# VH-VL binders against Beta-1,4-galactosyltransferase galt-1 (galt-1), part 16

Target 1, 206 residues: Beta-1,4-galactosyltransferase galt-1 (galt-1), of Caenorhabditis elegans (o16374r189to394)
Amino acid sequence: KMSICVPALFGNGYDAKRIVEFIELNTLQGIEKIYIYTNQKELDGSMKKTLKYYSDNHKITLIDYTLPFREDGVWYHGQLATVTDCLLRNTGITKYTFFNDFDEFFVPVIKSRTLFETISGLFEDPTIGSQRTALKYINAKIKSAPYSLKNIVSEKRIETRFTKCVVRPEMVFEQGIHHTSRVIQDNYKTVSHGGSLLRVYHYKDK
Below, E stands for the ipSAE of ESMFold2; O stands for the ipSAE of ESMFold2 at other seeds; V2 stands for 0.75 times the mean of E and O plus 0.25 times the DockQ between their complexes.

## First folded at step 7 (VH-VL; framework fv_spartalizumab)

Design v3 (from u5 with heavy chain V104F; at its last look DockQ between E and O 0.67; V2 from the best seeds 0.00; counts 0 for: pae O 3.1 > 2)
Fold by ESMFold2 at other seeds, look of step 7:
Structure v3 (fold): chain C 206 residues (1-206), chain A 121 residues (1-121), chain B 113 residues (1-113)
Amino acid sequence: as target 1 above (206 residues)
Amino acid sequence: EVQLVQSGAEVKKPGESLRISCKGSGYSFTDYWMHWVRQATGQGLEWMGIIYPGDSYTNFDEKFKNRVTITADKSTSTAYMELSSLRSEDTAVYYCARHDYDSFGYPLDYWGQGTTVTVSS
Amino acid sequence: EIVLTQSPATLSLSPGERATLSCKSSQSVLYSINNENYLTWYQQKPGQAPRLLIYWASERESGVPSRFSGSGSGTDFTFTISSLEAEDAATYYCQQYYDYPYTFGQGTKVEIK
């Protein structure tokens, strides 16, 4: 009943190890469906192999997309289109849908509670359609070591400009990367969560 | 430099209320949890409750739930703990302590100096 | 509520000896997502606030001497002072930060003979 939408994976410079950690950790947290949007022509060899492995093993749904407009007239990565497509794929099917990048993790603060239990609590008010959660940047302790949560340190500050959302997809009409733009009815709400119960961590590079 | 400075010692009578302040400096006050812990003379540490000043979330040990109020003032970077209906058993040193949730693992890394409270007839 | 039980209550040893303190948790404090134990050790001297020594059961806080160490997993934890110094006379507390309420063990008092 939980899904993740990765609305655009840009094909160069991404570390395949982060993709593996992303998929494995979110699966361990109970994420049931992971949708990844990319232009497969832009992927390098190791990235392509990694994504194909998970897609062939039915652990992710890999969506190939091509930007239909000329470079000079359109936002190059088509993020609104992939966000909208993913929202529609989950409407009526998935109870909670997260919109985040490969290097971001939604994590419960209370360790005795599952991610699903934490999210269910945040949506206890049935009029809430969307939760925005503050982003906290983290870095690896040793850049050459395999990534794990133990092998990282967090930044001192919480970034409030780059929030990420978890939504009830049937209540959202228009979704952006950092906010819900429109709910289906005026009496439904978008709210901001300050980080006491749910955090989103983002790996930060220099 | 991270510093937690608590209000001064107090002498109270049974039935009165207690209010202790804890001013945090040298860090982003709203990004860290603040805990309250007490210690009766010759006894161990007893966790009382927590606040996240960023969104005002609070949680308390059940034994204090009906008597304790924990608040924070973001504009002055100050947390407050109030304990009502005082008893002689509430005689203790009261500490505030910062919870650092960096890398998922740093618990109470900085402590206030403690506030000695005596409740006697 | 997670109960932490420390033993022994008091430990009297000579300088240079190894001190071994136990902390047993009523429930596991191992978080399966990151494989870390959410257990901490503090040192407290009379008239002072507690001082953080060990977090994640085994990680030494910055500035803590290497003679202090922690080990264990799940429910059974050990704190060790490899070679006691006179300044190590204190009460040592374990604490779990896995779930609210965050609870402390009752303490182990380490005395130097």
Scores: ipSAE 0.432, ipTM 0.745, lowest interface PAE 3.1, mean pLDDT 81
Fold by ESMFold2, look of step 7:
Structure v3 (fold): chain C 206 residues (1-206), chain A 121 residues (1-121), chain B 113 residues (1-113)
Amino acid sequence: as target 1 above (206 residues)
Amino acid sequence: EVQLVQSGAEVKKPGESLRISCKGSGYSFTDYWMHWVRQATGQGLEWMGIIYPGDSYTNFDEKFKNRVTITADKSTSTAYMELSSLRSEDTAVYYCARHDYDSFGYPLDYWGQGTTVTVSS
Amino acid sequence: EIVLTQSPATLSLSPGERATLSCKSSQSVLYSINNENYLTWYQQKPGQAPRLLIYWASERESGVPSRFSGSGSGTDFTFTISSLEAEDAATYYCQQYYDYPYTFGQGTKVEIK
């Protein structure tokens, strides 16, 4: 019913424990499918083993993606390709699809409601094809602490310039990194959610 | 310094309406939930409802649903609670209280001074 | 709706004694994702607004004396004043913020003999 698309896992610097937390926390929240796009040749041994473990146990779908032409940076067009591929994989299969990075978590505000119940409420209007939610930047105080919901410490205002999306994949024609560019029909909508019911936490190490 | 300043005491008749203001200062008004809580003389605290001024989301205790309206004016950093069709049992002190914007459990950390409302014939 | 039941209704003790207050919830207020209990304790003195003392069932708010503490999990919660002082005479309320409506317990009045 819910899936996550991680459109590109780039470069070094990610702790394998962080990806374990990402997968396990989202599984606890009811995410049934996690799609991860990466160039497996560029992963260190610990990360490669971790991703293979979860792929072999059917917790994730790991997609080997050769970057178009890396020139000391990340190609934006490569990410749009993986976003489009992931959207198509979920169309007709998954009711709600999230597009986010490993350092971002969608979290319900009302604790008695599951993530699925919260999202279903936000999409109760059948004309809504996507929801944009503002990011909340979290400054972690303990560098080696697990990035869990218990250890969240907020020191900054909600950032409205950067948003993340959850969509009904069958209602989206064109998906971007931070927005839904086009829905399939004129009467369908993309809307912004102000943070009362759903938050997206973005963890920074600095 | 965070402050919540409420409008002054009121005396009302049954059937009238009540409107209490709560002006917040010293913090980002749209980033925090605002709660309304009342307390009849010698009685316990009774939660009435909540607003998130950032997107105007509201929720109410069902016992007040048809009589209570909670709003916020972002330009003046002021929340309002209106209670219609007043009864003598609505005689109480009414409080506004701020909820920390963190969704993980920083509850009512700052309270208004309270507004005493008397409903009598 | 989550009902919070406090006991005893009134507790009359001498200075220096330990006060123990109970709050029982009709359903769990433990959020399994972060393992925190969404339960709060307030102190209210006559003519004053309530004062936040304890959140997450056991975390003391800044500036709250160390004689105040909270414990418990799920549905059973305890608030303790380890050595009662004269200024602790007040009514104490628990509140849950797990689900709407965010209900309060009916209160426990602590009196100093």
Scores: ipSAE 0.445, ipTM 0.753, lowest interface PAE 2.7, mean pLDDT 81
ESMFold2 (binder alone), look of step 7: mean pLDDT 90; pTM 0.915

Design v4 (from u5 with heavy chain V104L, light chain I33F; at its last look DockQ between E and O 0.68; V2 from the best seeds 0.00; counts 0 for: pae E 3.3 > 2)
Fold by ESMFold2 at other seeds, look of step 7:
Structure v4 (fold): chain C 206 residues (1-206), chain A 121 residues (1-121), chain B 113 residues (1-113)
Amino acid sequence: as target 1 above (206 residues)
Amino acid sequence: EVQLVQSGAEVKKPGESLRISCKGSGYSFTDYWMHWVRQATGQGLEWMGIIYPGDSYTNFDEKFKNRVTITADKSTSTAYMELSSLRSEDTAVYYCARHDYDSLGYPLDYWGQGTTVTVSS
Amino acid sequence: EIVLTQSPATLSLSPGERATLSCKSSQSVLYSFNNENYLTWYQQKPGQAPRLLIYWASERESGVPSRFSGSGSGTDFTFTISSLEAEDAATYYCQQYYDYPYTFGQGTKVEIK
């Protein structure tokens, strides 16, 4: 069983078609529940309708929130609160929980394996509480619908500073934006995956 | 300019081991897969295995699993393939080739020049 | 292991003729996530390393002449040279990169009469 936490979906600069793509492609990969945190007052009408459609069809859980601002312009405190809430919603219920933005996808490298099979393999050691992996940036220069499926990549690098996590929620005490801060027991582990079996693709808008 | 430069030709005896190097330059060595492929004279291409230098993950064809070791040295941007217990059937040209999986479909785009290995007494 | 079977083994054709090569896969190489076929075509001339021509079954690599094309989906793939030139005499290989081991077809040798 797998879920995704989208800890902050801002009401500005989003395309409803991108959200449709995110939900549909992750459903195809076997994600069973997607938790989306947003300030619903800030959403435009097209986005509200799209999110309501998926919420009414039980494909997402939409959670209303208000983020405090920080002096450096980072939504740090609000994102930590939504990350923590989402972690707790999945503890004891979901086997693997992903934390990523709406334009990021966890993708198996071995195409004959499902996402669940790939994640299960990375967590074969029962003491592993989380896996973090580096982002691969994909520049969407040639857009076909859907945006994320077939694009020519022009900027290719592994970003070790920008990683995303998949966790066993019951083994994590404190989850950060790009890492697991603390596991519940000292013998549980947080590990970094170098990208050979699982990649996180971040699709830039153009 | 992307280049893959392999070590030179070798003549080996049955029972010995070989170790072929493949130095990559002109790209980020740890961001690309390195494949090993061989070709006996007048025959087709035979995939042997791969390494991802970024995390040292390897995979190889089961027919070689007890004889092949694939490694990479990030500090020198060099991949290595070792094949032990050589026999005459291992006589072939051995290639390294680069694989970019970041576009979800960009396969072996650059190949080394090949290393000719002859196994005979 | 995914087996790729190429046919014919040899094509002997005159300049300007159309060459059609087949590659059949024992399992589908269509990836449902992006709806692309993970099938590649290479050209290899004697004494040289293979050269990438076509990826995703149908996409030409940069610098590859438009007379080369690929088509097909799932298990059945076709490579075509629309008007043969003397320089096209070579052996052509398909390869799948869907699952390990990343196998090659047996090759089709194209000869110019």
Scores: ipSAE 0.414, ipTM 0.745, lowest interface PAE 3.2, mean pLDDT 81
Fold by ESMFold2, look of step 7:
Structure v4 (fold): chain C 206 residues (1-206), chain A 121 residues (1-121), chain B 113 residues (1-113)
Amino acid sequence: as target 1 above (206 residues)
Amino acid sequence: EVQLVQSGAEVKKPGESLRISCKGSGYSFTDYWMHWVRQATGQGLEWMGIIYPGDSYTNFDEKFKNRVTITADKSTSTAYMELSSLRSEDTAVYYCARHDYDSLGYPLDYWGQGTTVTVSS
Amino acid sequence: EIVLTQSPATLSLSPGERATLSCKSSQSVLYSFNNENYLTWYQQKPGQAPRLLIYWASERESGVPSRFSGSGSGTDFTFTISSLEAEDAATYYCQQYYDYPYTFGQGTKVEIK
């Protein structure tokens, strides 16, 4: 009933521990499928082994792709393509699809409610195709507890220019990295959520 | 420096309405929840309700739902609590308090000074 | 709604003694996502607003003396003052912030004899 699209896993800032934490914590929240797009040439052996383990256990769908050359803008074009592919994979199959990076978590404010219950409430209006929520930055070192996160520091700001979306995939025509660009019918809506019921935490490298 | 400054003490008669203000300063007013808690003389703390000024979301204890209104004015960084149809049992000190779970989930880290309300015939 | 029951109602002790306060929740306040208990302890002296002492059941707020501690998980919680000082005479409240309404315990009054 819920899935996550991770549109690009590149760079040397991600390690296997972060991937394990991401997958395990989101599984605990009821995420049933995680789609991960990666250029395997950028992955070390530990990362490849970890991704294969979760793929073999049906927790993730791993999509390999290779960029044909390295220039400014190639990352942007590749990431937009993976977002579109992931949207299409979920259309007609998944009720709610999240678009976020490995260092970002959608978290309910009301702890007695599941993520699914919270999202269902935000989408009670059947014309809503997309909910957009601003990031809340958290500076943390996660030193233990590989299946739980501890918050030790947060920044004092919300970054409204960088938002993340949860969508009904069948209602979205064009999905961007930080917004829903177009819904499939004029009477469907994209809305912004102010943070009272759902927040996105972004853990920075430090 | 975070401060919550409430409006002054009030004396009311049964059947009247009460309106208390709480001005927040020294922090981003729209990023934090504001709670309302009351305490009758010699008794414990009683949670009344909450507002998130960022999107005006509210929640109330059901015992107050028909009588309480909680609002916020972002332009003045001020929250308001109104309680209608007052009774003698509403005699209490009323507090506003700030909630910030983003820094380890402190529910009520800063409190207003309290507003003493007496409801007497 | 989650009911918090504190005991004892009043605790009268001499300076230097250990005070032990209980807070029992009608439902678990442990959040499985981050494995934290959403329970706090406050101190309130007469004529003052409450003061936050302990969050997440066991973590001391900054500036709180080390003689104050909290423990427990799920439904059963304990607050301890290891060696009472005269200034610790106050009423202590637990509160849960797991689910609305964010209820308080009825309080435990600590007196110095």
Scores: ipSAE 0.400, ipTM 0.741, lowest interface PAE 3.3, mean pLDDT 81
ESMFold2 (binder alone), look of step 7: mean pLDDT 90; pTM 0.917

Design v5 (from u5 with light chain N34F; at its last look DockQ between E and O 0.62; V2 from the best seeds 0.00; counts 0 for: pae E 2.6 > 2, grease 19.6 > 18.9)
Fold by ESMFold2, look of step 7:
Structure v5 (fold): chain C 206 residues (1-206), chain A 121 residues (1-121), chain B 113 residues (1-113)
Amino acid sequence: as target 1 above (206 residues)
Amino acid sequence: EVQLVQSGAEVKKPGESLRISCKGSGYSFTDYWMHWVRQATGQGLEWMGIIYPGDSYTNFDEKFKNRVTITADKSTSTAYMELSSLRSEDTAVYYCARHDYDSVGYPLDYWGQGTTVTVSS
Amino acid sequence: EIVLTQSPATLSLSPGERATLSCKSSQSVLYSIFNENYLTWYQQKPGQAPRLLIYWASERESGVPSRFSGSGSGTDFTFTISSLEAEDAATYYCQQYYDYPYTFGQGTKVEIK
């Protein structure tokens, strides 16, 4: 019912512990498939073993992809290719697809509801193809418990120019990393969600 | 410093409406939930409803279904609770309280001073 | 709607004694994904707004003395004052924030003899 697209994994920004936390937490939330795009030649041995373990256990689909690092200010364009590929992989087979990085989590606000129930409510209007929500930056005081927010001190900032999307992939023609650029028909629409029902947390390790 | 300052005490007659303000300062008003809780003399706390000023989402206890309206004015950082068709049973102290759902904060970590409302003939 | 039932209604004890308060929920308030119980305890003294003491069933708020503690999971919760002090005379409330409406228990009044 739900999938996640991780359009680019840069080895220098992530370690194996964070990958484990990301996969395990999202599996607990009912994510059924995670697509990860990375240049496998750039991964260290610990990261390769971790990704292989989850791929062998059918938790992720790992896709080998090379981004041009010579264009530090143009990494956005390289990510558009992986975003488009992942959108197409989910069109017609996944009801809701999230586009986010390993340090970003979509979380329901109402605890009696699952992530799927929350997303289904946000897409109750059948003309909605995309929900866009702002990131909340959080200090990364992550301990060994991969699903506890008790150990995190937040920055409590919301940045509207940095947003992430959950989409109905069959209704999206062109997807960006921070927005849906085009829906398949004029009567379908994109919506910005203000944060009362769904949050996306960005764990900033800097 | 975080502060929640409520409007002053009121005396009302049955059938009238009540409107209480709660001004928040010292924090980002739109990033926190605002709850309304009341307490009749000698009785327990009763949750009435909430608003998320960031997108104006509200929810209420069913007991107040058609009588309560909760709003927020972002420009003044002020939440409002209106209770219509007042009854003598609505005599209580009304509190606003802040909720930081997202991380560091705790449920209802800051409370207003309370607004005493008396409904009598 | 989740109903919280507190017991006893009143507890009268001497300084230094242990106070134990119960809060029972009609439905589980455990969010198993984060392994967190969405239940809080408040202290309220006459003429004052409530004060947050315990969140997530067992986590003590900053500045709250260590004699206050909470435990339990799912539907059964306890609040304990290990060595009662005169200043602890108050009414104590549990509240759940798992599902709307975010109901309170009816309160337990703790009196010092």
Scores: ipSAE 0.463, ipTM 0.753, lowest interface PAE 2.6, mean pLDDT 81
Fold by ESMFold2 at other seeds, look of step 7:
Structure v5 (fold): chain C 206 residues (1-206), chain A 121 residues (1-121), chain B 113 residues (1-113)
Amino acid sequence: as target 1 above (206 residues)
Amino acid sequence: EVQLVQSGAEVKKPGESLRISCKGSGYSFTDYWMHWVRQATGQGLEWMGIIYPGDSYTNFDEKFKNRVTITADKSTSTAYMELSSLRSEDTAVYYCARHDYDSVGYPLDYWGQGTTVTVSS
Amino acid sequence: EIVLTQSPATLSLSPGERATLSCKSSQSVLYSIFNENYLTWYQQKPGQAPRLLIYWASERESGVPSRFSGSGSGTDFTFTISSLEAEDAATYYCQQYYDYPYTFGQGTKVEIK
């Protein structure tokens, strides 16, 4: 009933232990399928083995994605293509689909509630096709794995510059990286969630 | 220098309403939760409710039976708590306290000075 | 509603002695997905607002002396002052942040003989 789309796997902070953490923690939250897009030719051997393990165990769907161009500056367009492909894979199949990167987690604020219960509440209005919420940047103070645990850090002022979405995929016509660009009908809508019930944490390695 | 400054002490009669303000300064008001907690003389702490000023979400302890209203004014960085239909058992010190959900431990790290409220016939 | 029960109600001890306080929850406050206990300990002296000491059941807040510690998981939690000092005379409260309402325990008063 819930899935995650990870449009691209980039960066030098993603060793195999971080991938294991991402998949296992989200599975524990009730995510039933994770769609991962990667250029498999560019993965190191440890990462390849990890992704193969989870693919063989039906926890992820691994899609080989090769950029059509060799140079930098095309990665965001390739990410839009994988976002669109993943949206279509979930339309009519999955009730709620999250779009986030490998170092980002959607988490409920009320800890007695599951992620599904939290999302279901945010979508109780049947005209809502998308919930957009701001990222909260977390500086890692605890350097040992798992990286997501106990690495929440406060700052004098928290600024959120980017958002991520959870959608009802059948209601979305065009999904962007940080927002829903279009819903399929005028009477469906996108909503910006202020963070009281759902948070998205982005873990920085600096 | 984080500060929470509450409105002054009040003396009330049964049946009246109470309205306490809590002005936050030295931090981003909309990024922190605000809790309301009271304490009767010689008694323990009693959680009343919470607001997230960023989206105005609230939650309350059911024991106040819809007598409590919590609001926030983002333009003045001030939270308000109203308690209606006062009774003698509402005599207490009322605190506001802030909470950074995104920080380690989820603590009430800064508290207001407290507002003493006496309800007597 | 999660009820926190503290014991004992009062401890009367001499300086240098070890104080052990219990907080028992009617329901688990462990968020098992992240292995986090949503339980916090506060110190309150008369006429003052509470002071945060321990969060996540066992993590000491910055500036809190090392003689203060917490332990436990799920429903059973312990707060310890390893060697009491005169300034530690206060009432100590546990609080949970697992589910609304975010209840407090009734408190344990620590007195210095």
Scores: ipSAE 0.542, ipTM 0.793, lowest interface PAE 2.1, mean pLDDT 82
ESMFold2 (binder alone), look of step 7: mean pLDDT 90; pTM 0.915

Design v6 (from u3 with heavy chain S103T, light chain F33L; at its last look DockQ between E and O 0.82; V2 from the best seeds 0.00; counts 0 for: pae E 3.6 > 2)
Fold by ESMFold2 at other seeds, look of step 7:
Structure v6 (fold): chain C 206 residues (1-206), chain A 121 residues (1-121), chain B 113 residues (1-113)
Amino acid sequence: as target 1 above (206 residues)
Amino acid sequence: EVQLVQSGAEVKKPGESLRISCKGSGYSFTDYWMHWVRQATGQGLEWMGNIYPGDSYTNFDEKFKNRVTITADKSTSTAYMELSSLRSEDTAVYYCARHEYDTWGYPLDYWGQGTTVTVSS
Amino acid sequence: EIVLTQSPATLSLSPGERATLSCKSSQSVLYSLNNENYLTWYQQKPGQAPRLLIYWASTRESGVPSRFSGSGSGTDFTFTISSLEAEDAATYYCQQYYDTPYTFGQGTKVEIK
């Protein structure tokens, strides 16, 4: 009923422990499938083993993704391609699809409600195709192994320019990284959520 | 410095309405839930409801749902609680309290000074 | 609605003695996402607003003396004053902040003999 699309896994910022926490926490919240786009040739041995473990256990779908040429200023467009592919993979299959990075988590504010119940409430109006919410920045400090969400110092700043979306995939024509660019029909809506019921936490390393 | 300042004491008659203000300062008003809690003389604390000023989402205890209205004015950083059809049983001290109610936030960490309301015939 | 039941209703002790208060919840307040208990303890002296002492069942708020502590998980919680001082005469409330309505226990009055 719920899936996550993660843009291509590039850069030097991820280690295996962070990916483990991402997958485990989202699985606890009822996310049934996580789509990960990465150039598998560029993964180190620890990362390869971690992703293989979760792929073998049917928690993720790992998609090998390589640009056909050097990334001469096309990084943003490469991420849009993976977002578009992932949207299409979920259309007609998944009720709600989240678009976020490995260091971002959608969580319900009301603890007695599941993530699915919270999202279902936000989409009660059948014309809503997309919900976006602003990020709340958190500086993570790891006190023990394994990595945990405890002892996190939250930033007090909310940035509306930096939003993340959850969508009904069948109602979206064009999806961006931070917004829904176009819905299938003009009477379908993209809405912004103010943060009372659903929040997105972004973990900033220091 | 975080501070919650409530409006002054009130004396009311049964059937009237009351409206209490709570002005927050020293923090980002729209990022924290504001709660209303009351306490009758010699009694325990009773949660009434709350509001998230960022989007005006509210929750109420069912016993107050048809009598209580909770609002917030972001431009003045002030929350309001209005209780209608007052009864003598509504005689209490009314508190506002701030709550960073998210998965990693703190509970009711700052309280207003309280507003004493007496409902007498 | 989650009901919190405190015991005893009143506790009368001498300075230096250990006070132990119980708070029992009708439903678990343990959140599976972060494995924390959303249970708080407040102190209230006459004529004052409640003062936050303990949150997450066992974490002491900044500036709270070390003689105050909390423990427990799920549905059963304990608040302890290890060596009672005269200024600790007050009513102590537990509150859950797991789900609305965010209910309080009925209170335990601690008296100094």
Scores: ipSAE 0.333, ipTM 0.723, lowest interface PAE 3.6, mean pLDDT 81
Fold by ESMFold2, look of step 7:
Structure v6 (fold): chain C 206 residues (1-206), chain A 121 residues (1-121), chain B 113 residues (1-113)
Amino acid sequence: as target 1 above (206 residues)
Amino acid sequence: EVQLVQSGAEVKKPGESLRISCKGSGYSFTDYWMHWVRQATGQGLEWMGNIYPGDSYTNFDEKFKNRVTITADKSTSTAYMELSSLRSEDTAVYYCARHEYDTWGYPLDYWGQGTTVTVSS
Amino acid sequence: EIVLTQSPATLSLSPGERATLSCKSSQSVLYSLNNENYLTWYQQKPGQAPRLLIYWASTRESGVPSRFSGSGSGTDFTFTISSLEAEDAATYYCQQYYDTPYTFGQGTKVEIK
């Protein structure tokens, strides 16, 4: 019913512990499949073992990302390629697909509602192809301890310039990193959600 | 310094309407839920409803849903609670309170001073 | 709607004694995402707004004396004042903030003999 696409932003800001937390927390929220795009040049041994474990257990789909035009790293064109590939993998298969990084979590505001129930409510209008929601920065004060949702200190404002999307994959023609660029038909629409029901939290690493 | 300042005490007659304001300062008004809670003399606390000023989404206890209106004015950082068709049972102190709305946030951490409302014939 | 039931209704104790208050919820307030109980305890003195003491069932708010504590999980919660002081005479309320309406318990009045 729900999937996550993680674009190829595998800089040195991620470690294996972060991956475990990301996968396990999203599984608890009912995410059925997580698509992870990796550049093997940047992937260390601990990360490879962790990703292989989850891939072998069918918790993730690990997709090798090779640069068709450059070997020096991942840049914006490479990110659009992975976003587009992931969108197409979910078209006709997944009802709702999230596009976010390992340090970002979509979370329902009303705790008695599951993530799926919350998303289903936001998409009750059948013409809605995507929902953008504001990003709330979360400062972790613990530099070396495991990241924990209980130990966060939230910032007091919502950042509207950097938003993340959840989409109906079959209704989106062109997906960007921060927005849906194009829906497949002229009467379908994109909507910005103000944050009362769904929030994306972004951990700031220090 | 977070502060919630409510409008002053009121005396009303049955059948009239009540409107109480709550001005928030010292924080990002649009990023926190504002709740309304009342307390009749010698009684417990009763949650009435809330609003998220960022998108004006509201929730109400069903007991009040057809009589209560909760609004917010982002430009003045002020929330309003209106209760219509007043009865003597609506005699109470009415509080506004701030709530971090997310799963990882704090509960009702700052309260207004309270607004005493008396409904008598 | 989640109903919170507090007991006892009134507790009359001497200074230095231990006060124990119960709050029972009609359904669980444990959130599976962070495994935390969304239950709070407030203190209210006459003529004043409630004061937040304990959140997440057991976490003391900043500036709250260490004699105040909370425990419990799911549906059964306990609030304790380890050594009662004169200024602790008040009514104590539990509240759940798991789901709307964010209901309160009916209160426990703590009196100092």
Scores: ipSAE 0.328, ipTM 0.710, lowest interface PAE 3.6, mean pLDDT 80
ESMFold2 (binder alone), look of step 7: mean pLDDT 91; pTM 0.923

